VHH binders against PRELI domain-containing protein 2 (PRELID2). Designs and how they scored, part 25

Target 1, 189 residues: PRELI domain-containing protein 2 (PRELID2), of Homo sapiens (Human) (q8n945)
Amino acid sequence: MGVSVDVHQVYKYPFEQVVASFLRKYPNPMDKNVISVKIMEEKRDESTGVIYRKRIAICQNVVPEILRKSLSTLVILCWKKVSILKVPNIQLEEESWLNPRERNMAIRSHCLTWTQYASMKEESVFRESMENPNWTEFIQRGRISITGVGFLNCVLETFASTFLRQGAQKGIRIMEMLLKEQCGAPLAE
Below, E stands for the ipSAE of ESMFold2; O stands for the ipSAE of OpenDDE; V2 stands for 0.75 times the mean of E and O plus 0.25 times the DockQ between their complexes.

## First folded at step 12 (VHH; framework vhh_ozoralizumab_d1)

Design T4 (from GE18T with Y32W L108M E117N; at its last look DockQ between E and O 0.92; V2 from the best seeds 0.78)
Fold by ESMFold2, look of step 12:
Structure T4 (fold): chain B 189 residues (1-189), chain A 128 residues (1-128)
Amino acid sequence: as target 1 above (189 residues)
Amino acid sequence: EVQLVESGGGLVQPGGSLRLSCAASGFTFSSWNMYWVRQAPGKGLEWVSEISYSGSSTKYPDSVKGRFTISRDNAKNTLYLQMNSLRPEDTAVYYCARETPEYWFALMEGSEPTFDNRGQGTLVTVSS
C-alpha cells in the first residue's frame, strides 16, 4: 500500500537565489493553506558550514473539503465515516540541511497528523545544475503510505498521485513567481 | 512503473571493448540525470559515470576517465556506456540508475550511496 511521485525541475537562477526564495516561501500570500511556521531547532556545523533546521508548519486541513467536493458516492460516504480526517489543522515537520560550500540543500518533511493510520513523506534536493553553474536543479519524491484504514485507503488510492503532483506543481509555481519578482527573467545560456 | 533494463555485457579479454545499453521506460527519461554504477564481486557499489538530463555534461572518476564514455539518446530513451581498454579490475555487474533524493540523503548521512530505480544489471567479465 503506497504511492510515490517523482519531480524534477530546473530553475534558471543561481543556487543562492533559489534557496533565498525557498526560505521566504512561507508564510506566503499565494499559499493561504499554510497558517504558520515555527523554527524549532537550528544548528550550524562549523567544520562543514552545513546549517540544519527543523520547522513545524501548521496548515489548514483541506482533505475533508477535497473529499466533500467529490461527486462519487463512495468518496462522500468515506468522508462521512472517517471523522479523524476532520481535524481543523494538520502539522508538518520539516528538516533541512543547507550546504553553502557544496551548493546543495536537502529537505525532508512528514505529516505529524494521523500517523497511526497513514504517512506522508517528502524528500527534496536543490543543487547546482550539472549543465550550468548559474542554474539550480530541484528533485523531489513524495510518498503516501496507508497502514490499515479500508475506506481511507479507497479514497487515498483514488487521489494519491494527483494530490502529490498538484502539491509539487503548486510549490514550483510559487517559486517561479518569487524568483521572477526578486531576480527578473530566468537566466538563459 | 520505472523500468531500467541493462544489456551488452559479456566476456572480453583485457584491452577489449564493450558497449552497454540501458533501455528506460515509465518516466520522462529526458528530464533526469542518469548514472552508471558497478558492483565487483564481494564489493559495494562504485560510481563509474554520470550524465546530465540533456546529455551536455558528463563526469567520471579517475579509475575510468579516458576509457569510458557515457552518452544518451533521449529520442530512444536509452543510456549508453562505451567501455574501452578494459582491465580485469573492471569485472563487475553494471547497473544504470536515475538520480533521486535518496542518493543525496545517503551521502549526507554518511551511508553508502543507494541508487533507487536501478535495473537488474549486466555482467562484464574481463579475463584472459
Scores: ipSAE 0.635, ipTM 0.837, lowest interface PAE 1.2, mean pLDDT 81
Fold by OpenDDE, look of step 12:
Structure T4 (fold): chain B 189 residues (1-189), chain A 128 residues (1-128)
Amino acid sequence: as target 1 above (189 residues)
Amino acid sequence: EVQLVESGGGLVQPGGSLRLSCAASGFTFSSWNMYWVRQAPGKGLEWVSEISYSGSSTKYPDSVKGRFTISRDNAKNTLYLQMNSLRPEDTAVYYCARETPEYWFALMEGSEPTFDNRGQGTLVTVSS
């Protein structure tokens, strides 16, 4: 069974500013869990102007810490027996397609770690807002699928849902802060 | 869980009018852009209309522009589609859909969007 979380956010900033802030989002002192981000590939389509970028992010594995705080001793013990979950860091791959002409950007991310037990995928889009051309809308769908854990699936699904939501909210807060710092006050209607 | 329930479909004559409704639940309706899409017999899903989360902005394809009007009541968690000057080619199952990243990916890839966050649909038949 999989958990899905959807988020919609409106940034009251032009698309170009929002994208710029997004691309500079990490590393950031507000999210110390992101250790490094490396660009693996970048291509520009000359006909469409679309910019493709592939990045790898290395993040600190915070799952054990979160589980310790939220789960029963029994669940924690079971988790500890799974050696693969004890890795210090996880890797995320991100692909993005930026269309500056149409003022939209699509992003696909997935976890390269723990693929045997869980899959995590995120799809997101930045686009010019229909409400205001000087605003940017952000839509994100995060999915976590857990396999092979049997009776713990329900507990893990709840955890996964919370994790996705918290992650999304944290990301939005960081973006808002960066935009304020870089661009000043948001644009009024 | 996202729930969308369409209603208001039926049989109408060419040139007639029909108003569809969509009841939304399971999410903050006023925070999301909404769509109407349709599927004619033997055809794929077609985008019919889009409305912003506040209702202040709307978009239509040329096929329905000037004839269809999308609106919403955020207090009632309800989406509407007023269809005027109906034509036989408007015959289809009409779906209410919430915006998803999948829609945008489909556009980029040139593939047909699935609109996975949609209801069961309501049938509109335009025939003399």
Scores: ipSAE 0.826, ipTM 0.925, lowest interface PAE 0.6, mean pLDDT 91
ESMFold2 (binder alone), look of step 12: mean pLDDT 78; pTM 0.773

Design T5 (from GE18T with S111K; at its last look DockQ between E and O 0.97; V2 from the best seeds 0.77)
Fold by OpenDDE, look of step 12:
Structure T5 (fold): chain B 189 residues (1-189), chain A 128 residues (1-128)
Amino acid sequence: as target 1 above (189 residues)
Amino acid sequence: EVQLVESGGGLVQPGGSLRLSCAASGFTFSSYNMYWVRQAPGKGLEWVSEISYSGSSTKYPDSVKGRFTISRDNAKNTLYLQMNSLRPEDTAVYYCARETPEYWFALLEGKEPTFDERGQGTLVTVSS
């Protein structure tokens, strides 16, 4: 069984500014869990103008810490027995397709770590807002599926849902801060 | 769980009018752009209308522009499609759909969007 979380956000800033802030989002002192981001590939389609980018992000594994705080002793003991989950860092791969002509960007992310136990995928889109051409809408769908943990699946799914939501909200807060710092006050309606 | 339930379909004569409704639940309705799509017999899904999350902006393809009007009541979590001057070629199952990232990925890949977040649909038949 999988957990899905949907997010919608409106940034009252032009598409170009929002994209610029997104691409500079990390590293950020507001999210110390993101250790590094490396561009692995970048290419531009000359016919469409679409810019493709592949990045790898290394993030601190915070799952053990969160589990210690929120779960029963039994769950913690079971977790400790799974050595593979005790990695210090996790890796995320991100692919993005930026269309500057149409003022939209699609982003696909997935976790490269623990793929035998769980799959984590996120699809996101930035687009010019229908409400205001100087605004940018953001929609995101995150999915986590947990397999192979048996009786802990339900507990971990609940955790996964919370994790996705918190992550999304944190990301939005960071974006809002960056936009404000870089571009000033948001554009009025 | 996201739920969309369409209603209001039926048989109408050419030139007639019909109003469709879509009841939404399981998500914050007022936060999402919404769509009407249709599927005629033997054809693929066709986009017929889009409305912004606040309802202030709408888009239509040329095939229905000037005849169809999309609207929404966010307080009631309901989407509407007013169809006027109906034609036989408007015969189809009509679906309400929520905006998803999948829509944009389909466009990027040059594929037709599937609008996975849609209801069971309501049949509209235009015939003399």
Scores: ipSAE 0.806, ipTM 0.912, lowest interface PAE 0.6, mean pLDDT 91
Fold by ESMFold2, look of step 12:
Structure T5 (fold): chain B 189 residues (1-189), chain A 128 residues (1-128)
Amino acid sequence: as target 1 above (189 residues)
Amino acid sequence: EVQLVESGGGLVQPGGSLRLSCAASGFTFSSYNMYWVRQAPGKGLEWVSEISYSGSSTKYPDSVKGRFTISRDNAKNTLYLQMNSLRPEDTAVYYCARETPEYWFALLEGKEPTFDERGQGTLVTVSS
């Protein structure tokens, strides 16, 4: 049924600054896996003020190298047996709903590559913190499920959950770097 | 695996008091905002309280403000709801819930929040 990874982070910066950094974080020199990001669609709901965006990111496929270097024998055997994992690039679709009036932003992303074999979805929210209106809370849930490789599905899902958590941590570090560079030291109350 | 276990429900007279507890495990409790929600017979889920991750900020709808108090003990991974001056309309199954992205997506779609990360609930009956 797959695995889920949950993340919570408090950015000690106002919502507007965090959103501005999020909208500019790719391409980012620190994340060489992201090759390009293109906005495909943007719409505004005038009655609510909600801004919808759809973006496509093209990323380097690092999965084969990560699987090859795994210390797990089962993961290494999967690398040797599953040639479909060797495509050069991965496409990710990201949809976002920014609500400036309520000061929240919801983001949903999923992998467009390998959809016949794997489902990778991520749902995230940025919102004004209940504890400090000058802070922003970030919550994220990533889900991954793998089909079509039989008994190895659970092994690959477990490995992927570690990779997904590491990716979330890298995303947080990039955001912290951008915020500090653009806005200075974190705010405190 | 996230687990939320509510307790403390029961039968109480109008005007009475009851304290609900929710034991949390499987996640870093002190990092997440938490809710109490309730479902009256034949009705949908109704938000009745919200508390921030450290416990420093709380919110209530007008229907329970002044009567209900949400609190948390992050050292014990426990969420509480003190319910005073109970009324028959407070009769419901009470659930504790963790804030998740799915909650926010439901709100954006104009749908009733699903509160997918909630416990099994504890029944509170207020009757004369």
Scores: ipSAE 0.603, ipTM 0.827, lowest interface PAE 1.5, mean pLDDT 82
ESMFold2 (binder alone), look of step 12: mean pLDDT 79; pTM 0.786

Design T6 (from GE18T with S31D P61A; at its last look DockQ between E and O 0.90; V2 from the best seeds 0.74)
Fold by ESMFold2, look of step 12:
Structure T6 (fold): chain B 189 residues (1-189), chain A 128 residues (1-128)
Amino acid sequence: as target 1 above (189 residues)
Amino acid sequence: EVQLVESGGGLVQPGGSLRLSCAASGFTFSDYNMYWVRQAPGKGLEWVSEISYSGSSTKYADSVKGRFTISRDNAKNTLYLQMNSLRPEDTAVYYCARETPEYWFALLEGSEPTFDERGQGTLVTVSS
């Protein structure tokens, strides 16, 4: 059935600056696990101005090392049992819809690796804040479910929930760093 | 698990008033923008009103402006809709809903929003 994590963040920067920083988020020096990002498709809807992009990211697979270093016996057992988790790289597909007229952007990503055994989906939205047009609200929902490893599915899903939450926090820190370096201090109320 | 429970609906005469409540749990209520939506018999969902996460900004459908007031009490995790000068056309099941990524994907795709995170609703009937 899986696990999900919800995230909300307000970036105190205008929508255009937040989007620019998001589009430069990978690759960057703070996240060396992302090896490469390639744009596969880009289309503009001339009637609405919405820009669609599809990207493929190749990332280093740090999952086996994280599982191996766990203090939990069940997590260590999961690592040793599921050799398919030991592939060197993970492929992620990202689709985005940027609406510059309405000042919102939606992003959907999912893992292309391990699809027989796991699904991971992440849906995110940036939008101009209702409270301040110079701020951007971010909402995100990450979901992961693991099948095909029997009774260990729940153990791996519990660990994955922690990983999703930590990944979201890291993403927010990267965004705040990029925004501060490229746009200056956060805007006041 | 997100839970939203609406209450306060009922039968009222035209020109009357009702106050709807929505109790929220399972998430940090004060982080999220919230909506009221309604569904008249045999019709699709209609967006009615929205309120920002702190409560400082509100928006209304043209059909209810000046008659309905959305508010929230973040200390009580409760969303409200004060409905005044009710008309027979306001007859509907009223739902409160939390902002979700799926809402925005529907808008960007040109589809009608489904408001997937909403409660069971409370029936408001405006009749003589």
Scores: ipSAE 0.549, ipTM 0.801, lowest interface PAE 1.8, mean pLDDT 82
Fold by OpenDDE, look of step 12:
Structure T6 (fold): chain B 189 residues (1-189), chain A 128 residues (1-128)
Amino acid sequence: as target 1 above (189 residues)
Amino acid sequence: EVQLVESGGGLVQPGGSLRLSCAASGFTFSDYNMYWVRQAPGKGLEWVSEISYSGSSTKYADSVKGRFTISRDNAKNTLYLQMNSLRPEDTAVYYCARETPEYWFALLEGSEPTFDERGQGTLVTVSS
């Protein structure tokens, strides 16, 4: 069984500014867990103007630390027995499709690490807001499915839900900070 | 769990009016743009209307523009569709749906969106 988390955010900034901030989001001091981001592929469709980009992000594995703080001794012991989960870093792949003409961007991300035990996927969209053409709406759906830990699946799913939610909120805070620094105060209605 | 429950469907004569309602639960209703979609017999899912999260902005398919009005009451977690001047071609099961990334990916891929975050629907039949 999987956990799903939905997020909606409105940035009171034009689409182009929001996208620019997103693309430069990492690395930054506010999220030291993101070690590196590398562009693997980029291409532009000349007919549609859509820009495709594939990136790999390397992130510090913070799961062991979080589990130590929140779980029982028994769970921690079980975790320690799974050597594959003790990797120092995890890898995330991100694909994005930016349509500057239509002022929208779709993003798909998934974890390349621990695929035998869990699947993590996120789908996100930036688009011009219906409320204000100078605003940008962000919607995201994150999903984590745990399959390889048996009786611990329920506990890990709860953890996964919290992890997804916190991650999303942190991302939003970073975006808001970057936008403020780069573009100034948000646009009024 | 996201729940959407449509109601208000029925049989009406051409030129008649009907008001659909959608009760939403399991998420922060006021944070999301909402849709009405419909599926006629033997046809695919068709987008009908969209309303912004605050209700201040609306969009309509050309086929219903000027006849249908989408609205919402965020305090009641309810979406509405006022349908006037109904036509036989408006006969369909009507669904309310929440905005999801899936919609945009479908557009990107050139496929029709499935609107998987929708209710069970309510049947509207327009016939003499």
Scores: ipSAE 0.812, ipTM 0.915, lowest interface PAE 0.6, mean pLDDT 91
ESMFold2 (binder alone), look of step 12: mean pLDDT 79; pTM 0.779

Design T7 (from GE18T with Y32W E117L; at its last fold request DockQ between E and O 0.86; V2 from the best seeds 0.79)
Fold by OpenDDE, fold request of step 14:
Structure T7 (fold): chain B 189 residues (1-189), chain A 128 residues (1-128)
Amino acid sequence: as target 1 above (189 residues)
Amino acid sequence: EVQLVESGGGLVQPGGSLRLSCAASGFTFSSWNMYWVRQAPGKGLEWVSEISYSGSSTKYPDSVKGRFTISRDNAKNTLYLQMNSLRPEDTAVYYCARETPEYWFALLEGSEPTFDLRGQGTLVTVSS
């Protein structure tokens, strides 16, 4: 069973500034869960100008904490038996394709740690806004697929949805903060 | 769940006009850019028009530019496509679609976008 959450955000900042902030997003005091980010690969296509980057992020596994807050003790106990909850850290792989010429960037991320019981994937896009060339639109689709849990599927789906939404919102808040700090007040309409 | 329901298709003569509508539900309509796409018999999906979330900006391919007009009523959660000067080559199933990352990844990869959040479509037939 899979859950999908879509988010749309408009940053009232030029594409270049938004991208710069995104690339500096972590580590950040606002998200202490991100322990490390390492660039594994970076290459530029000379013909298109597209910059490809692969990064691995190590994050604290916050799922157990979230579950404690949101689920009943019974559910937590059942879930604690799942190996994924015993892992202190999770690894996320991120691939990005930055097209400075077209002023768009696509990002794909997925969890490397959650393979047996759940998969998490996010696809995001930054692009110049149609509304204002000095604005940047962000769209994100987060997807979580949970396997092997029959009777708790509904509860887990709700959890997954909430998790995705909260994660997206947190990311947006961080971006907004960074943009304000780095670039000042948003551009007016 | 996202739902998009197209209507307004039909049979028209060359040079005729049609207005398509798309009723949207299951998401905040006013927050999303919207598209019209079409699929002619035996062909792939073709982008027909794009409109920004507020409706203030629109884009068209050369194939329909000057003939088609995309608009939206955010209060009614409805997307429109006014089609004028219709041609036989405009014959297709027309779909209303919401923006998704899939579109951009398809472009990046050089593949045909599927517009995964689209309606069932409405058939437009232009024939004498």
Scores: ipSAE 0.859, ipTM 0.945, lowest interface PAE 0.5, mean pLDDT 91
Fold by ESMFold2, look of step 12:
Structure T7 (fold): chain B 189 residues (1-189), chain A 128 residues (1-128)
Amino acid sequence: as target 1 above (189 residues)
Amino acid sequence: EVQLVESGGGLVQPGGSLRLSCAASGFTFSSWNMYWVRQAPGKGLEWVSEISYSGSSTKYPDSVKGRFTISRDNAKNTLYLQMNSLRPEDTAVYYCARETPEYWFALLEGSEPTFDLRGQGTLVTVSS
């Protein structure tokens, strides 16, 4: 089973500007602690113009610190006892498909760490807005399910869902600040 | 929990009209682009209309353009489909859905478009 977190945002900036800001600094809670990023694959499809990239990010593992701040003693004790969950770093795989001709970009990521205990996946799309070609719509679905903690799975999934939603909201605010800083005030109709 | 409840289907003669409704709950309806999709017996899902989050932009395939009208009331969290000049080939179960990333990933993979169906749909039968 699991929990899905869904987000929709309109950036009042053209697609090219939004993508440029995203490619430079796409924020999320895990990416704020990024130690290194390596591009594993890049392909250009000349027939469609689509640019595919796969990369691996290594991030600081903030999960033990976040769970340690939890008000639930049972959650803290569970994570303290599972040594594999105390690894210093987390690995994320990200794939992206940028289509400049159709003015959309699809991004899929998932956690490579802890797959025995949890599935953490995120899918995002930037695209030209239906309402204004100078605006960009962002849609995102995050999915998380935890299978290795018994009766605490639902509690941990609920906590993770709240954390992901708050992280998405922070990411949107950071994107708006970067766009305003680089491109000026949002475009009006 | 995201819920979408379709209603308004029934039996009609060719040339008749029906108005479908979709009641939304469990999410901020006014933030999301919405679709109507249908599934004819023995066939896959077919997109038949879409409407932007504010309602200012709509799109239709040629098969229904001029006959179907999508609309929304964001104050009532309700999506509508007015169907006029109905034909036997419009017979299907009709569903509403919101836009999610899965639709775009299906297109990227060259697959049939994927929709996040949440309701049981509403059956429309057009026959003499």
Scores: ipSAE 0.681, ipTM 0.870, lowest interface PAE 1.1, mean pLDDT 82
ESMFold2 (binder alone), look of step 12: mean pLDDT 80; pTM 0.798
OpenDDE, look of step 12: ipSAE 0.818; ipTM 0.921
ESMFold2, look of step 13: ipSAE 0.678; ipTM 0.867
ESMFold2 (binder alone), look of step 13: mean pLDDT 80; pTM 0.798
OpenDDE, look of step 13: ipSAE 0.818; ipTM 0.920
ESMFold2, fold request of step 14: ipSAE 0.649, 0.660, 0.660; ipTM 0.848, 0.861, 0.854
ESMFold2 (binder alone), fold request of step 14: mean pLDDT 80, 81, 81; pTM 0.799, 0.799, 0.800
OpenDDE, fold request of step 14: ipSAE 0.840, 0.858; ipTM 0.934, 0.944

## First folded at step 13 (VHH; framework vhh_ozoralizumab_d1)

Design U1 (from T3 with F115W; at its last fold request DockQ between E and O 0.94; V2 from the best seeds 0.81)
Fold by OpenDDE, fold request of step 14:
Structure U1 (fold): chain B 189 residues (1-189), chain A 128 residues (1-128)
Amino acid sequence: as target 1 above (189 residues)
Amino acid sequence: EVQLVESGGGLVQPGGSLRLSCAASGFTFSSWNMYWVRQAPGKGLEWVSEISYSGSSTKYPDSVKGRFTISRDNAKNTLYLQMNSLRPEDTAVYYCARETPEYWFALMEGSEPTWDERGQGTLVTVSS
């Protein structure tokens, strides 16, 4: 089973400000489930100016909590037997390619945890807006693939979709708040 | 599920004109930048035009600039491509495509984008 969710957001802030806020996004008090973020690798291509960064984030596993709120007791009981739900923390790997010259940034994130039962991948892009050079557009595709769900396929699909959407929305809200805090009011058209 | 359905293709003589349409569904059309891409026989996908989500901004490659015009009607969830002064080299299957991260990753990696959210295409043949 595979679920994909796409989101689009426009930040009415210059690319550089948006990227700066993104890079400082975690940890912050607005998302307490992010325990730590470590830069594993950073490289700059001198010819292109592209900055590559690899980070590992440790996050609290919030899936059990979400399941409690959204699913029936029966489903919860079934999933409690799954080892992945017993893991207190999850690891996320993020790779980013920042092109300051072209004013775009690509981000790939995936969960290093749950690989036995599910895969989660997100691909995101920040780019200068076509509408306004002082605006930044954000697009994201989140994908969750679940293996061996059997009769719960439909329920889990809905859950996965909701999970991806909520995650994306939360991320956007955090960004908006950070931008407002750091840069002030958004730029008008 | 994203659905894009192209129409309007056909056979035209050199110098002729065609207007392609793309009906979009399965997503908030007005929130997404849209593209036309084409694939000529034996060639890869080529970017033809881009339009912003509101329709206020457009981009074209030099190969079609001045001849093609991309537009959109967000109320009708429809994308258009007006093609004028058509040339034999414009012969291709034309696809309507929505912006995806894949496009940008391909650009950064130096690979050809697949435009993974595109329609079935409509054939445009320019021939005498």
Scores: ipSAE 0.864, ipTM 0.947, lowest interface PAE 0.5, mean pLDDT 91
Fold by ESMFold2, look of step 13:
Structure U1 (fold): chain B 189 residues (1-189), chain A 128 residues (1-128)
Amino acid sequence: as target 1 above (189 residues)
Amino acid sequence: EVQLVESGGGLVQPGGSLRLSCAASGFTFSSWNMYWVRQAPGKGLEWVSEISYSGSSTKYPDSVKGRFTISRDNAKNTLYLQMNSLRPEDTAVYYCARETPEYWFALMEGSEPTWDERGQGTLVTVSS
């Protein structure tokens, strides 16, 4: 009924450095196509120190282009039958919880566009590594399900799974490059 | 598809020992932190142990510390729980679980984690 892509990465840098780099970059599959970002809420829980933010991003819709450039005949046929994917822009909602005291950060995003026909969600966590307090573990789960187009749902979800995995790996490589350039070589054990 | 299959449960007398195993497939086992959780009859899920992705760090709640030992064999994609000095209150279905974002979001929301990636469990009964 849906597809899920999970990743785990260890950044050999302290939590504070990794979060600072992430906030400068804001890596996600749609990062290169972001038109605008608007902060809707920001709250600080004084008892725990947790900082909550909610943001709305408006992005160029690259889904039709990605599907059109696919070599799969079934994906191309699905694109022709799912014209609702051809809207010019999409909206993404991002929520984040930064806990400086416990040294973790959770980020949740989902697509506000197409909610009647599709669910597209991503959950990410940065946290102090259990193996080394000067390292940061990153875990991420992306989920996509498409409803209401019959057998084409499975084909579109399969293609999206590959695309999500490739995007996550690209984001990790960008983070490692940014950390190395601005913080030096990774910390040893 | 991620699969976790627990085994090694059974009936044992108080003071006895059991060794649980969990066979993992469908993901890169050696990259992920792993847990054992249990559910006693009529109760919620209780964290019992955790182990880091390489196996170099482990944690236990006070209720089992000194009696239970978590370990992993990354070459065999297998997680273990050695349970010694078993007590009647250890009676439960034991599950192995993989760390997921759901756990962290549940903690932030003040909700009970669902441990959404766990096996079907293995029953341990400690009784005379």
Scores: ipSAE 0.676, ipTM 0.869, lowest interface PAE 1.0, mean pLDDT 82
ESMFold2 (binder alone), look of step 13: mean pLDDT 78; pTM 0.772
OpenDDE, look of step 13: ipSAE 0.845; ipTM 0.935
ESMFold2, fold request of step 14: ipSAE 0.676, 0.673, 0.665; ipTM 0.869, 0.869, 0.863
ESMFold2 (binder alone), fold request of step 14: mean pLDDT 80, 79, 80; pTM 0.791, 0.780, 0.787
OpenDDE, fold request of step 14: ipSAE 0.860, 0.863; ipTM 0.946, 0.947

